# Designs tried in a protein design chat: VHH binders against Rho GTPase-activating protein conundrum (conu). Part 17

Target 1, 207 residues: Rho GTPase-activating protein conundrum (conu), of Drosophila melanogaster (Fruit fly) (q8t0g4r359to565)
Amino acid sequence: VSINALIRRDQQVTGTDSSLVPLFLEKLIGELLRRGSREEGLLRIGGHKQKTELLYNELESTFYQNPDNLDNLFRTATVHELSSLLKRWLRELPQPLLTNELIQLFYQCHTLPSIDQMNALSILCHLLPPENRNTLRSLLSFFNIIINLKDINKMNVHNVATIMAPSMFPPRYIHPSDNNSIAEQVRMAAQCCRLTNILILRGEKLF
Key: E = the ipSAE of ESMFold2; O = the ipSAE of OpenDDE; V2 = 0.75 times the mean of E and O plus 0.25 times the DockQ between their complexes.

## First folded at step 21 (VHH)

Design v2 (from j4 with R97A; framework vhh_8h63_2; at its last look DockQ between E and O 0.57; V2 from the best seeds 0.00; counts 0 for: pae O 7.2 > 2, grease 26.6 > 24.2, SAP .745 > .668)
Fold by OpenDDE, look of step 21:
Structure v2 (fold): chain B 207 residues (1-207), chain A 119 residues (1-119)
Amino acid sequence: as target 1 above (207 residues)
Amino acid sequence: ELQLVESGGGLVQAGGSLTVSCAASGSIFSIYAMGWSRQAPGKERELVAGIDLGGDTYYADTVKGRFTISRDNAKNTLYLQMNSLKPEDTAMYYCAADEYSWGYDFDYWGQGTQVTVSG
């Protein structure tokens, strides 16, 4: 389900104006912060695969039928299952968070000098649909909260960026110039990591 | 398709050492992290050790200081050196790979290799 569709459903359920961030995501991030922000290796350690899958499917099938049960559902999951859920949701969006139209432009920012990257990324963030922009903003905020606790959870900006880069830049939407070149694939992955690092590091300043 | 094939399991006495290996083939270039999980009889599968594309490693507390995970990229092979083995290390050991994350949210699994530690 698209972010836009989720927002519409949220509005129907709550009857109020939305923050333009999916309600389940707000709750998921809230739970991760509450229970997982101090956990060593948060986002790095995957949850139980089958349990995570069940959680994902339950969310897709029943969330809007009983939104009030979501909190209970999340409370029964480990923080690692919840973090896996987050990554999977991002990866399996019908279009990437950074959108089909803009994701390549985001990626191409790696070619710019460092002094220009921030401005370019900021412009692109402003070109995102409002719901995508706000969702990205929320995620970056969440990542920075985690990173601020790096002395405890051992997750610095590089670690978080490395782990989240594939979700921010899903491989199916970012293609190397040569799909048969291992070196090119590795380079592309590294570039996505660096861009994700910059996005996280700049955070609110992008918007 | 990615294929993972474990080897090296067997019977070993407590205090002994064993190295298990995992040969990866197929679409290996999309793999960002690899690891070992194990499942003992009547217990859930648990992450033992992980190594990401950058070479960073993770170890479960139960194996820290005793197990070493390593990767030979030239051979597309993952290793787990297990020292000072204990009976509680007895389990089926599975090789795993993560296609969509630099973390350890594994998408692919091998068939496993049995490790049995006698007390």
Scores: ipSAE 0.017, ipTM 0.310, lowest interface PAE 7.2, mean pLDDT 89
Fold by ESMFold2, look of step 21:
Structure v2 (fold): chain B 207 residues (1-207), chain A 119 residues (1-119)
Amino acid sequence: as target 1 above (207 residues)
Amino acid sequence: ELQLVESGGGLVQAGGSLTVSCAASGSIFSIYAMGWSRQAPGKERELVAGIDLGGDTYYADTVKGRFTISRDNAKNTLYLQMNSLKPEDTAMYYCAADEYSWGYDFDYWGQGTQVTVSG
């Protein structure tokens, strides 16, 4: 299910003002922060893969749940299963967080000098649909909270950027050709990691 | 789809050395980090070593200084050099890869290669 669909469903169910961030994601981030912000290797270490798959399929099949049901569901999973769920959700969106229309432009910022990359990324963030923009903003805020606790959780900016880059820039949207070599894959992965690093470091300044 | 095939296991005497290899084949559009895990009879699977595309490595405390992970991007092959082997290192050794991140949240696993250390 798309970000827009989740937000419309949230509005219909709650009847209240929308943050333009899916309620599911706000609850997931909240649980990750509450239980996981001080866990070594959060985001990096994965949980049980079959459990993560079941969680993802349960959420997709129910379309939405009230806050109490989401809290109960997430509390039965380890923080590592919840972090795997976050990465899976981003990877499996019908359209990427950075949108079909803009993701190539986000990626191509790697060709610019460093200061121009920061400015171009900020412009692209303002061009995102409001739902995508606010969701990205929420995710970057979450990553920065984890990074601020790096002395405990051992997750610095480079670690988070490296781990999250494939979720921010899913390979199927960056690669226009199926025939790329391993060397090209490594180069493109490094570029996505650098761009993700810049997004995290700029954080609120992008918006 | 990524496919992983381990080789190089066998019987060695305590104090000896062995190199296990993992040939990776399939989709070249995957972004992944790789690693080795092991499982002794009756024990839980244990992450032993990992390496990302940038060459940063991880080692479990039980193998630090004795094991070395490396990869050959030209051959699409992952290696684990195991030195100063102990009977406690006896296990099935699995090659693994993380497609969704450059962490050790592995999506793909080989079928394993047995390493037996006599002593």
Scores: ipSAE 0.090, ipTM 0.504, lowest interface PAE 5.7, mean pLDDT 84
ESMFold2 (binder alone), look of step 21: mean pLDDT 82; pTM 0.833

Design v3 (from t1 with Y32W; framework vhh_8h63_2; at its last look DockQ between E and O 0.72; V2 from the best seeds 0.00; counts 0 for: pae E 4.6 > 2, grease 25.6 > 24.2)
Fold by ESMFold2, look of step 21:
Formats: C-alpha cells, structure tokens, sequence
Structure v3 (fold): chain B 207 residues (1-207), chain A 119 residues (1-119)
C-alpha cells in the first residue's frame, strides 16, 4: 500500500492528527533505534528470510494498523529481520518514496557539480508531496543517528548509503530494462550511492 | 535465470588452507551483492563473508583475518580463500546473492560445497 493510504488509515484508526509519516514506519524505526543502534552491521546484515516474509505478510494482511499489535509483532523479530523489513517495504511501495514524478529528476542531479547537486536535491525535496517529504526526512534522521554511532555499529555514511541506495532509487525506475553491462550497472549504482550519501549528509538541511 | 554452483570443498587438516569457488550465471543486475554463508550440522545458516559490486567486503568476527572473499566480474565467479582453518569451520558453505540491496540480505543460495576440517 502507498504512503498516503497508510497515513489516511492511521488517522482513521487513531483519530489523531497526522505526523504525515506512516505509524508503521515510526514504530519500526523506534524498535531499530532502541534495540539495534549499537548492533554491529545494522541495516547491512539481513534477517532470516522466511521470518521476514511472514512478518511482511502479517503487516500487509492487517493493513499496517493497530499500534499495540505492531509493538508486539516487532518485539518478536530480531533487529536484522526488522532491517530487512524496512528495505523491503521501501522497495515494494506502489510508487517509490521519491515518487514516479520526481525520482528521475532526483537521479539526474548526478550530472550537476556537487554544490548544485545539494541545492537541486533540496528543491526536489520541497516538491515532494508532504507525506513523502516527511517520510524521507524521518528516514534520513534515522540514518544519521545510526551513523553517529558508527564506532560501535560499524555503519559509516558510505556503508548506509550503499546499503540503502537501491531502496531509495529502485533500479526499475532509474534505467532502461536492457542494460546488461556490468560496467553500466556499477556506474548507475555508484551514482545512486553518491546521491543517497548527499541526502544523508545534508539531512535536515534539505528541508 | 540465475544459477550458483559451488566447488572446491573437501577435507583439510587444521591449520591448512582451502579455496572455494562459486560460478554464477544469469542476469547481471541480479548480482548486486554476493557472499558466503555456512551451516554446520544442527546449526542455523550464518553469514561468513560478503562483497558488493564496488568491492567493499564484510567478514564475520569468527573468520576475520583468516578468510578473504573476492569476485571476478569478468568470469562471474566468487571466491572464498580460507586460511588457518579450524575444526569449527567445518560446515556446508553456500554461495549466495542479495538481489534487492547492496547488503548481505541473501535471497538465493547455491547447493553448497562441504568443507571438513580434521585435527
């Protein structure tokens, strides 16, 4: 389900003002921070695939609601399963976090000089629908908290950017389907990683 | 269609060395990150080492300094050089890939190759 649908459902279930960030994501990030921020390899190391699949299917079947159930469900999973869930959720959104309309413009920022890249990315962040913008902001804040603890968890900016780049810039939205060359794949991956790195480093300055 | 075929396993004395290989075939975009996992009898499969398309590597604490992962993208082959082997390294070693991220969240494994360390 889409980010907007999740936020609309959250508001119906809770009856409260919306942060414009899916409650599911806020809860997931909270658990990852509470249990995993000091865990070596957080985000990089995946959980048990069968358990992650069951977790994802249960969330989809309940439509990501009932906050007491979310807390209980997440506590039964390892932090690595929760990391896998985050990456999968981002990849399987009906439209990417950066939207169908803007994701190619986000990617094309790689063609600009670095100072212009930062300015262009900030402009694009302001053009995002409020739900996507606030969700991106929340994710970048989470990544920066992990990176601030890199001496313990061993996840520096480069590590987080490389791990999360395919989730931020899913390849199916970035390049034509007939790219078979390893050299082309590495080049595209490097650009997505560099852009993700800039997004993380800029963090709040984008908004 | 992706295929992962491991080879090079066998019996080796403690303190010895062994290299296992994994021949990969299929779509290039499906080989974003690769790695080796191992499973000893009665144990869960565990990550041993990983390498991404950019060449960055990761090693489990129990093998760091003894094992070296590498890949040859021209040959679509992944390698694990294992030195200073210990009996506790005895396991089935699986080649694996992560199609969906540049991490070690593996979603496909080969058939495995047995490594047995005696002594």
Amino acid sequence: as target 1 above (207 residues)
Amino acid sequence: ELQLVESGGGLVQAGGSLTVSCAASGSLFSIWSMGWSRQAPGKERELVAGIDLGGDTYYAKTVKGRFTISRDNAKNTLYLQMNSLKPEDTAMYYCARDEYSWGYDFDYWGQGTQVTVSG
Scores: ipSAE 0.213, ipTM 0.616, lowest interface PAE 4.6, mean pLDDT 84
Fold by OpenDDE, look of step 21:
Structure v3 (fold): chain B 207 residues (1-207), chain A 119 residues (1-119)
Amino acid sequence: as target 1 above (207 residues)
Amino acid sequence: ELQLVESGGGLVQAGGSLTVSCAASGSLFSIWSMGWSRQAPGKERELVAGIDLGGDTYYAKTVKGRFTISRDNAKNTLYLQMNSLKPEDTAMYYCARDEYSWGYDFDYWGQGTQVTVSG
């Protein structure tokens, strides 16, 4: 289900204007922050796979039928299962968070001088659909809160950027210039990490 | 298709050392995070160590200072050097790969290699 579709459903359920961030995501982030912000390896360490699968399926099937049940579902899950759920949701979006239209432009920012990268990324962020932009903003804010606790949870900006880079720049949408070059693939991966790092570091300043 | 094949397990006395290896198929070995997990009888599978594409490493508290994870990208091989082994380290050790992120949220596992530490 697309972010836009989720937002529409949220509006139907709540009867009010949405923050343009999926309601379940707000709740998920809230729960992760409440219980997981100080957990070592948050986002980096995975949860039980079967449990995460069950959680995902339950969310997909019952959330809009019984929104109040979501809190209970999240409370019964470990923080690592919840973080796995977050990554899975991002991965299974019908299009990348940065959208089919803009994701290559985001990636191409790696070719710009550092002084120009932020401006370029900011422009691209403003070109995102409102729901995608707000969702990205929310995620970046969440990541920064986690990073600010790096002395406790051992998740610095590099760690978070590394683990989230494939979600921000899914390999299926980012193609190397040479698919047969391992070196090019490694370089591309590193570039995605760096761009993700910049997005996180700039955070609210991008918007 | 991705394949992970562990080797090097065996019986070792407490205080001893052992190195397990994992041969991974595919050309993308170097851009994915790899790691080791273990599962003892009657216990849940647990993360032992991880190494990401940048070479950053993670160790479970129970093995930190005793185990060392490393990788040889040219050989598509992952290693776990285990020193000062304890009976509680007895478990099936699995090579694992993170398929969707570059963390240690492992999605794919090998068949495992048995490590038994006698007290």
Scores: ipSAE 0.662, ipTM 0.838, lowest interface PAE 0.7, mean pLDDT 92
ESMFold2 (binder alone), look of step 21: mean pLDDT 80; pTM 0.810

Design v4 (framework vhh_8h5u_2; at its last look DockQ between E and O 0.26; V2 from the best seeds 0.00; counts 0 for: germline match VH .412 < .438, pae E 9.1 > 2, unsure alone 58.8 < 65, grease 29.5 > 24.2, SAP .792 > .668)
Fold by OpenDDE, look of step 21:
Structure v4 (fold): chain B 207 residues (1-207), chain A 121 residues (1-121)
Amino acid sequence: as target 1 above (207 residues)
Amino acid sequence: EVQVVESGGGLVQPGGSLRLSCAASGSFSIFSIYAMGWYRQAPGNQHERVAGIDLGGDTYYPDSVKGRFTISRDNAKNTGYLQMNSLKSEDTAVYYCARDEYSWGYDFDYWGQGTQVTVSS
């Protein structure tokens, strides 16, 4: 389900006061912060695959039937299952968070000098659909909160960027110049990681 | 698919030592990064993490085993280890190795069948 579709459904349930961030995501981030912000290896440590799958399917099938049950559902899950849910949701979006139209441009920012990257990324963020932009903004805020607790949870910006880069730049939308070159693939991965790092570090300043 | 196999468990007296091994085999992505952890489950209890090593190689332990347990890994051998010293009766449990693989675009967690550790006089 697209972010736009989720927002529309949320509006039907909650009314017109929408942050343009999917309600389930707001709840998910909230739960992760409450329970997991000090957890060592948050976002890095994977949740139980089958449990995560069940959680994912439960959300897809029942969330809008009983939105009030979401908090209870999340409370029954480990923070690692919840973080796995987050990453999976991002990667399985019908189009990437950064959109089909802009994700390649986001990626191409790796070719720009550092002094130009911020401006370019900021422009691209402003070109995102409002729901995508606000969702990205919320995620970056969440990541920074986690990183600020790195002394406790051991998740620095590099760790978070490395873990989240594939969700920000899903492989199916980002292709190396040579798909048959291992070196190129590695380079692409590193570039996506660096870009994710920059997005996280810049955070609110991008918007 | 990656297979994880724990070994090294057994019966020891209190104060004794064991070294557990976690051997991973199968198809690995050359682009994967991984962390690993050791968990244990005593009868009637939930799984408890007893050691972890993250992407950067930092280790972490709960207070219950801190100073007694040491996690390490040999990437060349795709093997993880848990050195357990000064074992106590409360350390009796099935010990599991969890290998948390992160390949580009996908998360994988692999668990073994566990190895029994019994600490008894």
Scores: ipSAE 0.020, ipTM 0.357, lowest interface PAE 5.0, mean pLDDT 88
Fold by ESMFold2, look of step 21:
Structure v4 (fold): chain B 207 residues (1-207), chain A 121 residues (1-121)
Amino acid sequence: as target 1 above (207 residues)
Amino acid sequence: EVQVVESGGGLVQPGGSLRLSCAASGSFSIFSIYAMGWYRQAPGNQHERVAGIDLGGDTYYPDSVKGRFTISRDNAKNTGYLQMNSLKSEDTAVYYCARDEYSWGYDFDYWGQGTQVTVSS
């Protein structure tokens, strides 16, 4: 289910103005912060594949139910399974968080001088549809809270950027110029990590 | 689309060493492009994550094995490794390697049949 569809469903169910962030994501982030922000290796340690698949399928089968049902569902999982669910949700979006229209432009920022990269990324963030922009902002805020606790959880900016880059830049949307070139594929992955690092470090300054 | 095969397990005395290998099929070097990790499962227990390496080369180990286990990879051979030193009886388990097709994180989507490691006198 798309970010727009989730937000429309949230508005229909609650009858209130939307934050333009899917309610399930706000609940997921909240639970990760409450139970996991002080856990060593949060985001880095993955949940068991079969359990994470069951959680994801349950969310998709029930079309992202109201918040009380989500609370019950999340209680059945460890924080590492919830972390895996977040990463999988981002990967499995029908269109990427950074949108089909803009994701290649986000990636191509790697070709710019360092100072221009920050400005270009900020411009691209403002060009995102409001729902995507607010969702990105919430995610970057969450990552920065985790990083502020790095002495406890051992997750610094580099670690978070490296772990989250494939979810921010899913490989199927970036496609290397030469699909058979391992060196170019490694370079693409490294550039996505560096761009994700910049997004996290800039955080609120992007918006 | 890709198959992963673990090898290098066996019976070893306490304090001994083993080196596990994780080979992937095909000409595409999946271990240089994607994150990978090692898990273990003893009878009656859930899978325990014992090592990970991300695409930037940064590594992770839980306290139970930190300082004794080392994860590495050889991109030219499309192979991952787990060096296990100072083995203890509690390290007895089936060991699995895994990788993530769509991400470079540690939420692994694939693994092989595993390789048995037994530490006993």
Scores: ipSAE 0.011, ipTM 0.316, lowest interface PAE 9.1, mean pLDDT 79
ESMFold2 (binder alone), look of step 21: mean pLDDT 74; pTM 0.763

## First folded at step 23 (VHH; framework vhh_8h63_2)

Design w1 (from v3 with I31F; at its last look DockQ between E and O 0.88; V2 from the best seeds 0.00; counts 0 for: pae E 7.1 > 2)
Fold by OpenDDE, look of step 23:
Structure w1 (fold): chain B 207 residues (1-207), chain A 119 residues (1-119)
Amino acid sequence: as target 1 above (207 residues)
Amino acid sequence: ELQLVESGGGLVQAGGSLTVSCAASGSLFSFWSMGWSRQAPGKERELVAGIDLGGDTYYAKTVKGRFTISRDNAKNTLYLQMNSLKPEDTAMYYCARDEYSWGYDFDYWGQGTQVTVSG
């Protein structure tokens, strides 16, 4: 389900104006912050695979049929299962968070000088659909909260960027010069990590 | 095809040491975060240790200070040196790789090597 579709469903269910961030994501982030912000290796450590799978399927199939059950569903999951859910959701969106239209442009920012990267990324963020932009903004805020607790949870900006880069830049949407070259794949991955790092570091300044 | 093959397990007395190894197939060994998980009978599989692309390591609280994870990219091999072993360390030890996030959210596992610590 697309972010836009989720937002529409949320509006239908709540009857109120939306923050343009999916409600389940707000709740997920809220739960992760409440229970997991001080947990060592948050976002990096995976949860039980079968439990995570069940959680994902339950969310996909029944969330909008019974939105009141979501809190209970999340409460029964470990923070690592919830982290796994977050990464999986981002990765399995029908289109990437950065959109089909803009994700390659986001990626190409790696070719720009550092002094130009910020401006370029900011422009691209503003070109995102409002729901994608607000969702990105919310995620970056969440990541920075986690990073601010790095002395406790051991998750610095590099760790978080490394972990989230594949979800922010799914390889299937990034087009290197040669997809079959191992060297090119490694370079692409590193560039995605660096870009994710920059996005996180800039945070609210992007918007 | 990706294959993870663990070895080095066995029977060891409490307080003893053991090193398990994992041979990984493929040309992208250095591209992925690797780790060790273990599963004891009747218990859930649990993360023991992880090592990321930059060499950063993580250890479960129960093994921290006793176990050391390392990797040899030239040999496509992952290691877990286990010191001061305890009976509660008895488990099947699995080599694992993160397929999607370069963290320790492991998606692929080997067949495992049995470690038994006698009291």
Scores: ipSAE 0.561, ipTM 0.801, lowest interface PAE 0.8, mean pLDDT 91
Fold by ESMFold2, look of step 23:
Structure w1 (fold): chain B 207 residues (1-207), chain A 119 residues (1-119)
Amino acid sequence: as target 1 above (207 residues)
Amino acid sequence: ELQLVESGGGLVQAGGSLTVSCAASGSLFSFWSMGWSRQAPGKERELVAGIDLGGDTYYAKTVKGRFTISRDNAKNTLYLQMNSLKPEDTAMYYCARDEYSWGYDFDYWGQGTQVTVSG
């Protein structure tokens, strides 16, 4: 299910005061912050794979039919399963968070000098559809809260960027050719990690 | 096809040491985050130790200071050195990798090797 579909469903269930961020994501982030912000290795440590898969499939199949069930569903999972759910959700979006139209431009910012990268990324964030922009903003805010607690949870900027880069820049949109060498794939992954690091560090200043 | 094959398990007296290893097939081993999880009878699988591509390590509080994770990329092998073993460490130990998130959100598992610690 796409970000736009989730937001339209949210608007049908609740009033017309949408934040343009999926309610599912707001609830998920809230639980991760409440239960997990002080947990060592949050985001880095994954949950049980089969449990995460069942949770994701149940959410996808019943979300529109059980809108008030989100809190109950999240209570059945550990924070590490919820962390895995976040990463899976981002990777399995029908179009990436950064959109089909813009994700290559986001990636190509790695070719620019550092100061130009920051400016270009900010411009691209403003070009995102409002739903994608607000969702990205919410995610970056969440990452910065985790990083601000790094003395407790041991998750610094590099850790979060490295872990989240494949969800922000899913490889199928960055490596469209099957003939890329292993070395090229590693280089491209490293660039995605650096770009994710910049996005996190700039945070609210991008918007 | 990818294979993760653990070995080195066995019966060890409390206070003893044991090294388990995990042999991986394929050329991509050096580009994975990897780790060890364990499952004791009647309990859920838990992450014991992890090592990412940059060499940063993680240890569960119950094993920190006693266990050491390492990797040898030339041999495609992951190791877990377990010292000062306790009966509570008795479990099936599984090797795992995370190809996509560069964390310990594992997407592939070995068949496991049994470690039994007697008192």
Scores: ipSAE 0.013, ipTM 0.479, lowest interface PAE 7.1, mean pLDDT 84
ESMFold2 (binder alone), look of step 23: mean pLDDT 81; pTM 0.822

Design w2 (from t1 with I31F; at its last look DockQ between E and O 0.78; V2 from the best seeds 0.00; counts 0 for: pae E 5.1 > 2, unsure alone 64.97 < 65)
Fold by OpenDDE, look of step 23:
Structure w2 (fold): chain B 207 residues (1-207), chain A 119 residues (1-119)
Amino acid sequence: as target 1 above (207 residues)
Amino acid sequence: ELQLVESGGGLVQAGGSLTVSCAASGSLFSFYSMGWSRQAPGKERELVAGIDLGGDTYYAKTVKGRFTISRDNAKNTLYLQMNSLKPEDTAMYYCARDEYSWGYDFDYWGQGTQVTVSG
């Protein structure tokens, strides 16, 4: 389900929402912050695979039929299962968070000098659909809250960027010069990590 | 096809040491975060240790200070040195790889090697 579709569903259930962030994501982030912000390895450590799968399927199939059950569903899950859910949801969106139209432009920012990267990324963020932009903004804020607790949870900006880069830049949407070249795949992955790092570091300044 | 093959398990007395190894197939061993999980009978599988692409490590609280995870990228091999073993460390130990996030959200597992610690 697309971000736009989720937001429309949310509006049908809860009324007008000006945040333009999916309600389940707000609740998920809220739960992760409440229970997991101080947990060592948050976002990096995976949850139980079957439980995570069940959680994902439950969310996809029944969330909007009974939104009041979501809080209970999240409360029964571990923070690592919830982290896995977040990464999976981002990765499996029908189109990437950065959109089909803009994700390659986001990626190509790695070729720009550092002085130009900020401006380019900011422009691209402003070109995002409002719901994608606000969702990205919310996620970056969430990541920075976690990073601010790095002395406790051991998740610095590099760690978070490394972990989230594949979800931010799903490989299937990034076109390397040679898909069969190991070296190219490694370079692409590294660039995605660096770009994710920059996005996180810039945070609110992008918008 | 990716294969993870664990070895080195066995019976050891409490307080003893043991090293388990994992041979990984494929040409991109260094491209993935690796780790060890264990599962005791009647219990859920739990993360024991992880090592990412940069060599950063994580240890479960129950094994921190006693276990050491390491990797040899040239040999496509993952290691877990276990010292001061306790009976509660008895479990099947699995080598694992993270496919998507380069963290410790493991997607691939070996067949496991049994570690038994006698009290």
Scores: ipSAE 0.481, ipTM 0.771, lowest interface PAE 1.2, mean pLDDT 91
Fold by ESMFold2, look of step 23:
Structure w2 (fold): chain B 207 residues (1-207), chain A 119 residues (1-119)
Amino acid sequence: as target 1 above (207 residues)
Amino acid sequence: ELQLVESGGGLVQAGGSLTVSCAASGSLFSFYSMGWSRQAPGKERELVAGIDLGGDTYYAKTVKGRFTISRDNAKNTLYLQMNSLKPEDTAMYYCARDEYSWGYDFDYWGQGTQVTVSG
């Protein structure tokens, strides 16, 4: 389900004003911070593949909405399974976090000099729908908390950017054709990593 | 389709060394984060070592300083050099790759190669 749908559903279930960030994501990030911020290799080390699939399927079947089920679901999963779930959720959104309309513009910022990249990325963040913008802001804040603890968890900005780039820039939205060469695919991956690095380093400055 | 074939396992005395290798087929070998996982009898599979697209490496605490992961993109081959082997290193060693996160969320494994370390 889409970010917009999740936020509307959250408001119906809780009856409270929305932060414009899906409640399930706030709970997931909270659990990752509580249990995982000091764990070596958080985000980098993956959970068991079959368990991650089951977690994702449970979320979809409950429609992300039952808070007690979310708490129970997360309680028994390892932090590595929860980090895999975050990456999977971002990749499987019906439209990407950076939206169908803007994701190619985000990607094309790689063609600009580095200072212009920062300005262009900030402008694009302001053009995002409020739900996508606030969700991105929350994710970047989470990544920066992890990076601030890099002496313990061993996750510096380059590690996080490399790992999260395919979730931020899912390849199907950048290059839907199968006929790109391996060299071109590696180059595009590197560019997505660099852009993700800039997004993380800029953090609040983007908004 | 990606195809991973491990080799190089065998019986080794404690304190000895062994290199296992993984021949990979498919058009995207250098694009994947890859690694080694192992499974001892009665235990869950555990990540041993990983290497990402940029060559950055990760090692489990139990093997750090003793094992070295490397890749040769020209030969489409992943290696694990294992030194100072201990009986607790006895396990089936699996070559693995991660397509979607470019971390170590391994989504495909080979059939494995057995490493047995005797006192």
Scores: ipSAE 0.183, ipTM 0.616, lowest interface PAE 5.1, mean pLDDT 84
ESMFold2 (binder alone), look of step 23: mean pLDDT 79; pTM 0.801

